# VH-VL binders against q95uq1: the designs that were tried, part 1

No score or structure here was measured in a lab: all are predicted.

Target 1, 197 residues: q95uq1
Amino acid sequence: MSDNHEEESNVPAYVPGKHVSVDQLKQQDAEDEALKRYKESLLGTGVHAPKDDPRKLVIKEMKIQIEGRPDTIYPLDTKELIKEMKTKPFVLKESCHYKITLTFNIQHDIVSGLKQTNTVYRKGIKVSTEKHMLGSFAPQALAHSVTNPRHGWEEAPSGMLARGSYTAKVVFTDDDNEEHLSVEYAFSIKSDWKSDD
Positions, changes and structure headers below are counted from each chain's first letter, unless a header gives other numbers; Kabat numbers aren't used for antibody chains.
F, E and O are the ipSAE of ESMFold2-Fast, ESMFold2 and OpenDDE, as the mean of both directions, binder to target and target to binder. V2 is 0.75 times the mean of E and O plus 0.25 times the DockQ between their complexes.
[cut] stands for letters that were removed.

## First folded at step 7 (VH-VL)

Design k3
Fold by OpenDDE, look of step 9:
Structure k3 (fold): chain C 197 residues (1-197), chain A 127 residues (1-127), chain B 103 residues (1-103)
Amino acid sequence: as target 1 above (197 residues)
Amino acid sequence: QVQLQQSGPGLVKPSQTLSLTCAISGDSVSSYSAAWNWIRQSPSRGLEWLGRTYYRSKWYNDYAESVKSRITINPDTSKNQFSLQLNSVTPEDTAVYYCARVGYSSVWYGDYYMDVWGQGTMVTVSS
Amino acid sequence: DIQMTQSPSSLSASVGDRVTITCRTSQSIRSYLNWYQQKPGKAPKLLIYDASDLQSGVPSRFSGSGSGTDFTLTISSLQPEDFATYYCQQDYTFGQGTKVEIK
């Protein structure tokens, strides 16, 4: 009778914190040094966001990292570049190890509970949906960077059925279900890096 | 659906202040995804942007150089509206005045399109 | 100051015709060009934003193209309800308008 102690991984239930504006955060006289540090860490010194840019989330680039291969970088600074991304599919060799790194700025206010939803399509049919909680981010001088998976690598699917061309849509939302960005990209899974399949 | 409803007098005497209000429904005057504009139209000057008010963690105002010294655009969060004041009017200020929202379906830097308009208010400056 | 020049100032066309309106800007700025339709006694209506994106609810017969300083609005097949004045806009500047009249 092997007592399989299922270690309940107490992943602390992410309680969506009340959306507190940067101004509200500044006004909270919380004598808590930890909170102060947190605020200071979040409230970087004087990051002047362009007043004409209403975006809270500005994606700078998406980087596809494949083990043993050069990185593929998609600049996403402009609407044109975002539109062009889908026309430049990247290739995944079956069973390769890959990860995706997003670089972005936060402007004007804290973005709480930023979530990435990635939906993949094959021949117009949805094949998968992945949701990733990225976290909460405040405006700061340096761009934020998030890598998925956070640790290790993702393995590309393998087999005859996995090979082919895919399209994907990635949507960034916050705790308030505000959509910050939606982008489409394309990729192919191949048996070999050189195979014109 | 977002709607803008204008109100205010259609007749103003020279040297007086033109005052108009634009009430917002279906959106917030403090929305990050919007900027609230005043535009006027006349046969002589065509469509002319006058200014805007918008909220980005704080309130901002931008005004056209042609009216900068005379114009004030104020948001009213309590009533979910914004107003136009144009001081020291002359007959040259006779026009149809529009309030308009710059909306961001996809919020991008440099997007300046007016997707929602008020019904317009004809304002005549006459002694 | 940004100058917007539309061409032509007016045109006559028949129902079913292909109509093309051009807008030239004095400066290439980051702000995209937008197109509006205005009917008499009505406010302008957004048709195209960011040079080529069709506003929701606008018929597909409307299209925008161009880059840099030269932009075009095209109506592939003119309908009776399309007789109006069209304006291009960039940043805070509007073109002088193009009146599309019945031939």
Scores: ipSAE 0.376, ipTM 0.740, lowest interface PAE 1.8, mean pLDDT 87
Fold by ESMFold2, look of step 7:
Structure k3 (fold): chain C 197 residues (1-197), chain A 127 residues (1-127), chain B 103 residues (1-103)
Amino acid sequence: as target 1 above (197 residues)
Amino acid sequence: QVQLQQSGPGLVKPSQTLSLTCAISGDSVSSYSAAWNWIRQSPSRGLEWLGRTYYRSKWYNDYAESVKSRITINPDTSKNQFSLQLNSVTPEDTAVYYCARVGYSSVWYGDYYMDVWGQGTMVTVSS
Amino acid sequence: DIQMTQSPSSLSASVGDRVTITCRTSQSIRSYLNWYQQKPGKAPKLLIYDASDLQSGVPSRFSGSGSGTDFTLTISSLQPEDFATYYCQQDYTFGQGTKVEIK
């Protein structure tokens, strides 16, 4: 046999440091649901995952932190959860202070110059778009987290014109303009936490 | 539009090697968004997955346990093709052989669904 | 291995009939179930992926439903070109097929 283009499975893709890192996380806090979910994703416990998943970026969670209120957490580690997100809007009281943390894994290869573009709509009309450079991320056992804003808080808009229901789309692209993820979500701005405005 | 074109002989004698080729147009054999599969179909076993090759910074192969000791799937990036070799065939290997692409969306991980198929090659193993 | 069972193995129907085909799995596969149509002498053709998502170019009379272990393919009004064999699939396992014949 003089010609063989096959490459074997890479056993070093099962990384001893990865195994050790997962063990460290496993022993730290069994009751933290976010950490438990991350451990389950890394260990392969729980859900059916495609063996040949081509994705370089895999979203795990979006967390909305509101100053003085419990966090709102969206697990996003399945296609069903991502599709369902827009049917489970979160609420921002006008003028509240909030921030958003995205948790994701990188697999296969480095993602260079990852950028998010967040576009907000009201009744199908684009009302704003914002772009944020997130950085470059290499594959690793522990998930990456990015919080916007990096420091402090964002403030929700206020007033009669600002109140209402919104839809939004966040898109992640890299330096080569390759799209890695697109998520649709929804939220409302209200005068009070239990208001229907 | 992605298309798969198969070629190879339709008659093979027992104990010889079955060899088929699948040419790809409209996509690359090294695409991260795809995996390249061989499936066969016979009345007695129905549709049966044999194996795949795919590129994720490195080439990988996975083979069905039923044929693992006899099968080889090779990509050829210069010709944009991938091949099937099945050694030591018997009449039980008589089937229609298909190549197929499994494609994925970068916005979500999907199932293993074969969205593009080759035209099929009837292979008979007999004396 | 996750075993898959389609029912019925075959059925006879007339143009205009509503046709349902089921696929059951030995373990939950959530929504990761695909449906294919195959006509004699041709390769299978993807109809539905992720249990209920219609592949581009597939007529809207085809629909899929179900999750967990029980899945259904429905043809709301059978057309002459729909006489074929239908397969469910998850991972690298295919059901045994359901042949839809003209009555």
Scores: ipSAE 0.006, ipTM 0.543, lowest interface PAE 9.4, mean pLDDT 80

## First folded at step 9 (VH-VL)

Design n2
Fold by OpenDDE, look of step 11:
Structure n2 (fold): chain C 197 residues (1-197), chain A 126 residues (1-126), chain B 103 residues (1-103)
Amino acid sequence: as target 1 above (197 residues)
Amino acid sequence: QVQLQQSGPGLVKPSQTLSLTCAISGDSVSSYSAAWNWIRQSPSRGLEWLGRTYYRSKWYNDYAESVKSRITINPDTSKNQFSLQLNSVTPEDTAVYYCARVGYGVWYGDYYMDVWGQGTMVTVSS
Amino acid sequence: DIQMTQSPSSLSASVGDRVTITCRTSQSIRSYLNWYQQKPGKAPKLLIYDASDLQSGVPSRFSGSGSGTDFTLTISSLQPEDFATYYCQQDYTFGQGTKVEIK
């Protein structure tokens, strides 16, 4: 009778950290050099928040990665590009493996508990909603990148009922449910990669 | 519907402080999706943005370089309003002053003023 | 400093006329150009945002177009209530205005 002591890995319940402002963090860190170094490593010594941009999250790129296919990249540096993205659907072959990578900058302050909500629509009807906890992100010189799924691939739906045109909305929210970004994109599920001209 | 109601004196003496208030209805001064602005208009300078206040987990202020040394914009969450203070006024500060909301909705870096106060004529005179 | 130049500074038109106002910016910025209408003694009213998006409640006779540094406001058929001053704006900077007067 082997008592398999399942060591309950007490993964400390991620207590949504109180929104501590970078300034508050700087004040608290005056006493903890290790924390100061960690903050410096996250914030970099030279990341000045743009004075003319009040956004905390600035999306830069969306990349669609499909196994065995070239990447589809949407630059999103401008509102024009963001608006254009929804008019340029990417194609998913049924049963293909794909993942989506979002690249963004954080400005002004730490965004805590960033959550990505993906909602997919077909003919105006919601067909799916996925929520992904991304984590906390600080302003830094290099853009942040998040990939969903984090590991492996997502499989595109298959079958006659799956084929067609879709629209999707991606919303970024923090622990306080503040909406930092909402972007829309479109895609088609097809039986093959060839555009049905 | 979001509305902005301005109040304050229309006459200020030189070297004194211009003070105006903008009361908000239908929205919150601490709204994450808004920034609260002051703009002035004169025949000589046209429409001139002066500054803004906005809340993004903490309060931020941006000021126009032309008035940066003299201007303060303060939110009042208890009254759901924001104020303008402009110190050391001169006759050049004579203008119609407007408060305005910038509503971002989706944060794509938009900067348009969708709601305006009624305006306040401020005359700087001895 | 961003410079905004509107053309013309003023124009005279009749009811029913097609009116076109141009705005040129000195720099391309991330924010789109916006258009405002102002009547005497009133605050500016947003007409067009992001170069071409019509503000809610604005008549469809108003339209915006353009990209880069050159933008246009068009009134397809001028109405009596459209006699006003129009301003373009980008970021913190406003144009000098275009006064549309009755011919």
Scores: ipSAE 0.059, ipTM 0.664, lowest interface PAE 3.1, mean pLDDT 86
Fold by ESMFold2, look of step 9:
Structure n2 (fold): chain C 197 residues (1-197), chain A 126 residues (1-126), chain B 103 residues (1-103)
Amino acid sequence: as target 1 above (197 residues)
Amino acid sequence: QVQLQQSGPGLVKPSQTLSLTCAISGDSVSSYSAAWNWIRQSPSRGLEWLGRTYYRSKWYNDYAESVKSRITINPDTSKNQFSLQLNSVTPEDTAVYYCARVGYGVWYGDYYMDVWGQGTMVTVSS
Amino acid sequence: DIQMTQSPSSLSASVGDRVTITCRTSQSIRSYLNWYQQKPGKAPKLLIYDASDLQSGVPSRFSGSGSGTDFTLTISSLQPEDFATYYCQQDYTFGQGTKVEIK
């Protein structure tokens, strides 16, 4: 089931990762990185789901795919990485095309009607909220993966009023209104990939 | 507001079974965000964790090694309670017994006891 | 198993004093350490979780710090209601306690 609290959003919905140097990007193979992250998700910490870990949803990574650029993969598999997310903003060039993929494990029980609610702020003022139904997920060894948008690309907003620094909060809830995860992150929209506007 | 209310006898004879009950209000014994514990306190051993019960798709129990052969902790979903049974007691089992809720953090290993019952003084003597 | 050493075992202090209590573990527990207050005849009460996070309803004069193996509980200005025994805890193990008494 889908809920829309506010109907418009011109900004990214998903949790950001870190930016890497140009030299590191040249040396990386984005497809090999995706396979590496997938393999690491399968191996996990421990052979079986921990019996005393209360979490039903365990986030592993967020991937930012920008059309015409190498993928950026943000590992989120530690408490420190999640807490530091908002101190590591990413950049979107105005009008760029992007996709965001969330990778996570489900443990203990099925999560029915998982929904993400992303709220974006500029200088403390809410500028948008976007809700997406992610689906229902059963526990399994293989990580689950959800991409938004499912087809095609999302387009970053453009114009002088759109450019600037943003903060955001993404919250994951289910059909029983249980909150599974809340992550704060940051990003900027710029006229060029390296500009200070 | 979560509250824990204990009940049970304060005097138990040696070799008998100690039986205590902890009633829960403001939460469910089957909550995925909680685990339900028994702890005891005596001058010689201080605070000593005895065991827990919790629900994660099924019921689990974990017991301290020192009592595992004698202890049973049972949830009761219909009464929203959980119990302690400690068999074959001796005077060394004399203590104040507490039930406690462990509220989990986001991460594996965050085991803080955020709600405690009022305590029950149990004396084991002839 | 991880051993815990709490110090001091007792201390005497006056109202208004700054009080520091320490807890040391035999292995790193990152930030997974909790602090409790217990008054005579009462159950323990959670003060601090995750080393430094203040439980709801706990006065701001209480603070926790540390990570790894060395942790502290600080009372910045001791009040009459703070005379009690304080315990650290990780996993299902409690420290031996620190009794804070009136000087």
Scores: ipSAE 0.006, ipTM 0.498, lowest interface PAE 10.7, mean pLDDT 80

Design n5
Fold by ESMFold2, look of step 10:
Structure n5 (fold): chain C 197 residues (1-197), chain A 127 residues (1-127), chain B 103 residues (1-103)
Amino acid sequence: as target 1 above (197 residues)
Amino acid sequence: QVQLQQSGPGLVKPSQTLSLTCAISGDSVSSYSAAWNWIRQSPSRGLEWLGRTYYRSKWYNDYAESVKSRITINPDTSKNQFSLQLNSVTPEDTAVYYCARVGYEGVWYGDYYMDVWGQGTMVTVSS
Amino acid sequence: DIQMTQSPSSLSASVGDRVTITCRTSQSIRSYLNWYQQKPGKAPKLLIYDASDLQSGVPSRFSGSGSGTDFTLTISSLQPEDFATYYCQQDYTFGQGTKVEIK
């Protein structure tokens, strides 16, 4: 849709592709030197997730990096931690520069066309929706990390109307429209780091 | 209100293992927004951080390089405590030992300030 | 490897005096500096974190300032209970201390 493409003008459009298994991917990409090193890592280390765990995507951490400030780190490796995230809001000073890094494991099979849809609310009213294509990810022992923006910094909004408390919901889906995870979180925009506004 | 109560012997012979315990009230040793530290203080070395334990999906330990080969810090979730073991002690390990909490209030304050301290345990290493 | 130097190492002051203690670092630590008070025979007590934030329950006569490599702890009007040793801290490293004594 045109609105979605306009909202993601700096993010390449993603077209849903063919789902492939880990075994099929290994055969198709055996000649690629980088993929060869990945396959060797899998053979030497193995995947440690339990076989009966149905999740393909297991979130581990969300980190908010703020220029000139200590990182804010949310461990998200339990359901209780994910649920409590909205009760522990982070603070952005207006016009501050920040970036967000997500750390997650992929298990069982490749996840193709992973995308996140982030919807922000003020007092129950939707104020923005942003979609980011994260890419395709294969299982491995080491966690994957993705940072938004990929380069530089994002700037927090400013002004009296921007200040206040926000809630948000981020949803992760693949190119088959399967939902893998949904997280509710909270933040506030203040005039200063120690402000009450 | 978080409080830390230390226990353990005040006299340890050289080459033995120093063992101390820190009991936590008002918080959990497995709290994801805290880290649990051991610090010692002597006239010659001042305040010296020794290591920490914390829970983030699994238990992590970080130790100061100066003691890394001799130190172990263990959490005990059933008793809500964490311990210090320092092997092969010498008189240079004589100090007041403290446990301390680093809190991550609102995660916005992700710096490493120690907001709660135990009362301290004077440990003398002597024959 | 960040070195920290407190100044002065000791000072003598009277009740009611304004006292200033400095902490300098070998490289920038932005605002990530904390201050502690320690009385003889007691554990250190957190006063200031993030260079200027007053810990809950600490009297308002205490304040902190600075960024980068130069930081100060100020006691605006020294009280009898403020005679103690003060430490700065960043990461897991503590300064050498500043002893504040009665004249």
Scores: ipSAE 0.000, ipTM 0.453, lowest interface PAE 14.9, mean pLDDT 81
Fold by OpenDDE, look of step 9:
Structure n5 (fold): chain C 197 residues (1-197), chain A 127 residues (1-127), chain B 103 residues (1-103)
Amino acid sequence: as target 1 above (197 residues)
Amino acid sequence: QVQLQQSGPGLVKPSQTLSLTCAISGDSVSSYSAAWNWIRQSPSRGLEWLGRTYYRSKWYNDYAESVKSRITINPDTSKNQFSLQLNSVTPEDTAVYYCARVGYEGVWYGDYYMDVWGQGTMVTVSS
Amino acid sequence: DIQMTQSPSSLSASVGDRVTITCRTSQSIRSYLNWYQQKPGKAPKLLIYDASDLQSGVPSRFSGSGSGTDFTLTISSLQPEDFATYYCQQDYTFGQGTKVEIK
């Protein structure tokens, strides 16, 4: 009778931190060096966000990385580029290994509990929904980068039923359920990189 | 639904200050997703943008050059409203005044489209 | 200063007619052109933003097109409620308006 003590990996329950504004953080008594360091780490050197840009999350690009293939990069800096993304589908060979990297800036305030929700459609029918917790991010001089999966690769579906054209919608939300960005993109799963399936 | 309700006097004497208020419902004056504008309309000058106030971790104001020296737009977070003050008015300031919101996308892309308008206030400058 | 020129200043049309209004800007700026409808005694109403995007709740008979310095508002089939003044806008500048009157 082997008592398989399943070590309950106490993944600390993500307690959604109280949304503390950057201003509130600045007002908190900096007497705690740890807090000061934390604030400094979060606030970085006073990155001036453009006053005309109300966005807290600014996606710069989405990069599709496929093992053994050149990267596909979608710039997302402008409305036009965002709209064009869906008209430029990328190709996944069945059973290929791929990952997606997002590069983004945070402006004006901390974005807490940033979540990416990906919904995939085939012929107008929802086929999958994936949710990824990206984390909490503060304004900083350098763009943030998040890769999914964080480790390793995702394997593209395979088989006759998997092949075809897909559309997808990615939505970025925070702990307050504020939607920061919605983007539509398209892709195809093919048997071969050259196949006009 | 976002609504804007204007209030203020419709008659102002020359050299006095024109004062109007725009009350916001369904949105916040401190919303990052909005900019709050004043626009006026007259037969002689058409539609004329006067200025805006908006919050982006701090308050900002932009004013039209034509009125910059005389205009003040102030937010009131406690009442969820914003106001217009135009000093030293003349008969040329006679117009219908509108408050208007520039929505998220308009602000983001710099298109400055006004998606919500107040009902308008006719202000006459006369002795 | 950005100058906005609408054409025509006024037009007469009948119900069911196709109506086209043009707006020319003095400068090609990154900001897109917007279109408003205004009825007497009412505030302007946003119709089109970013040159071609239809505002929510606006009938599909309205459309916008154009790029650079030349833009067009089209009403595919004029309805009785469409008799109004139309304004283009870019940045903080409005056009002089186009009055659409019943023939």
Scores: ipSAE 0.316, ipTM 0.725, lowest interface PAE 2.0, mean pLDDT 88

## First folded at step 13 (VH-VL)

Design v4
Fold by ESMFold2, look of step 15:
Structure v4 (fold): chain C 197 residues (1-197), chain A 120 residues (1-120), chain B 115 residues (1-115)
Amino acid sequence: as target 1 above (197 residues)
Amino acid sequence: EVQLLESGGGLVQPGGSLRLSCAASGFTFSKYAMSWVRQAPGKGLEWVSSISPSGGRTYYADSVKGRFTISRDNSKNTLYLQMNSLRAEDTAVYYCAKRYSSWGDYFDYWGQGTTVTVSS
Amino acid sequence: QAVLTQPASLSASPGASASLTCTLRSGINVGTYRIYWYQQKPGSPPQYLLRYKSDSDKQQGSGVPSRFSGSKDASANAGILLISGLQSEDEADYYCMTWHDSAYVFGGGTKLTVL
């Protein structure tokens, strides 16, 4: 078994949504039709509750936007595509401005207090761990998107020591401490863009 | 290294109550979802209930909904099953099981079980 | 009708192969389900063996010999556990499991007798 001894950074507290399953809320509706209609408007119907797929969070895409350049898009619709992310690194020019958007569906139940933990490695050594609160998400037909940073751009580090190849692992957990997804990916920081890359 | 030890089983009349406990060690208990799975004498396995790592989300088989309550105390590394309105059909060995990962995944560690007998 | 159905028993000789089936209920297609397999020896709790959805979505349990493998028979609407090179220690009850409609569901189990 794994045991994680790493201390988590302090993130702003988020007031979680309801911790009651969609099915439990529907049972409570037996007393009041008006309350049932209200709950349905807040939680949606059970339209996205496949009988063969237990996942609450289904990743669809990771997009890297770089200021002044075309987007890099990773479709993540299958386990094969998710697994191959670590073998298809994206490139950041040092000091470039970038942001990352994740697109995902929520099914079965509300996910309250979804948190993203991103750990970056260099030559197998952990160099950083960053945690971001993403919010609470209900099942819906249209996918959800989350962009980091929420505002503006990130700036890639610069200098000889910053340039090189990196691997990373992003993990999504919720207020129930349930892990919903783990993705390993790779990137490099270079001094300039390569036209052939 | 992972150990799960169930207790609290016994002989009970129909309509009675029992509280099962499962003491966990060898892993960070609060990071993992837990489940109860039962096996009637000479019969197959039946999932009973599951609980999220924090205890904020609970799940029940239809056969036990409204009668059984799963809970956990992460400060004591203990899983519980409160069993009310017991029926003869609830007679079984009750296993405490650790879930490997997300909801719907397999149970990677099981206790030795505690026996519940419901008879007149 | 049960979601997962297994034959009650199966026997095979040491060194041979056993093919254990786990049939899904009519109207449920095995192709989109992940099928999990457990072994249970007398007097012991179950042990996880492996899971199979497709060749790109499968996983062998820790310490489980490679002679245990999973597959599917789409025409029979079934998950398959293959045990090759049977040994006496493989004599046990075998259960399939899946997640269906908000529940974990098990098959009824197959008692495998070796000899």
Scores: ipSAE 0.672, ipTM 0.851, lowest interface PAE 1.0, mean pLDDT 86
Fold by OpenDDE, look of step 15:
Structure v4 (fold): chain C 197 residues (1-197), chain A 120 residues (1-120), chain B 115 residues (1-115)
Amino acid sequence: as target 1 above (197 residues)
Amino acid sequence: EVQLLESGGGLVQPGGSLRLSCAASGFTFSKYAMSWVRQAPGKGLEWVSSISPSGGRTYYADSVKGRFTISRDNSKNTLYLQMNSLRAEDTAVYYCAKRYSSWGDYFDYWGQGTTVTVSS
Amino acid sequence: QAVLTQPASLSASPGASASLTCTLRSGINVGTYRIYWYQQKPGSPPQYLLRYKSDSDKQQGSGVPSRFSGSKDASANAGILLISGLQSEDEADYYCMTWHDSAYVFGGGTKLTVL
């Protein structure tokens, strides 16, 4: 009787703090040193947001990192590239270790409680849904980077039933339930890196 | 079918207050940002205010900032616009508008509008 | 100066093509902006027609006839709504819109008359 201690990942219930806009943050009297530090950490040096782009989250690239293999990088600077990504599946060898890194810019305001929902499909059937709380991100000069998993590697499924072609949809939402980005990608699980399975 | 129904318009004196409502149906209200757009008699369209899906973020045109407050009750599928310190220039048909998807995109559905007249 | 400027009125004959312009203010490059177009008939709310940023980034509204198309004139720094094969039912006010500096901005509108 293996006590599968489901480690309830006590992800502390992110109490959505009062959404304070960047402008509101700027106006708040820095009487609280903690608040000042928080502001400094969030606001960094005055990043000018583009006046022609209303997006708060702008994805730049998705990087697939596989242990012992070269990185696969998908540039996502344009809508066309985003649409094209799903037509260029990457390959995962069964039992390989991999992680995914997303690089994005935040514009205009703080994106609070950013959540990534990843849904995987096989032959049109939902196989899995994973939700990850990424955190809060402020506009800054350098792009943000988020890697899943945060620590270590994911292991690709193995076995005859795992092999095949998959599609996935990643959706980014904030604590206001605003959808910032939706991207679709494809991948295949193979027995080896060269096999035409 | 998406429906937006504005109400609360009327005649008000300068300096007065009015609260507009927009009842939404035919879509998951809590998933979409909402906006108010107004049109003065014989004039063009002017964006007034926007609110995020949860209501946590609000945006205002400079012309109404500090006077108008946008809010929503997702349990009632209703959008509101509290208008204070009304001016003659605020006279217009006020439209409730649904955002297509994310913040910053276009208005895909509009109500029939409610008329606000500010006059002495 | 207004961010978007439209001519107040335009007239065209049935079957002809009408080109409606939406000129961006000097110093703002039309090439980087997505322009949205709305049609408004008397006594009705505006209806979304299409959006156009580039040939690779454009969208037609649901139920909008293919005779409506968006483009840009870089030399004029303007968004263009082209209506081909003009019909009597196309008589309406047309508004362009864009997002600029944390606000939605509308043009002044063009009244299109079909004569």
Scores: ipSAE 0.174, ipTM 0.719, lowest interface PAE 2.4, mean pLDDT 88

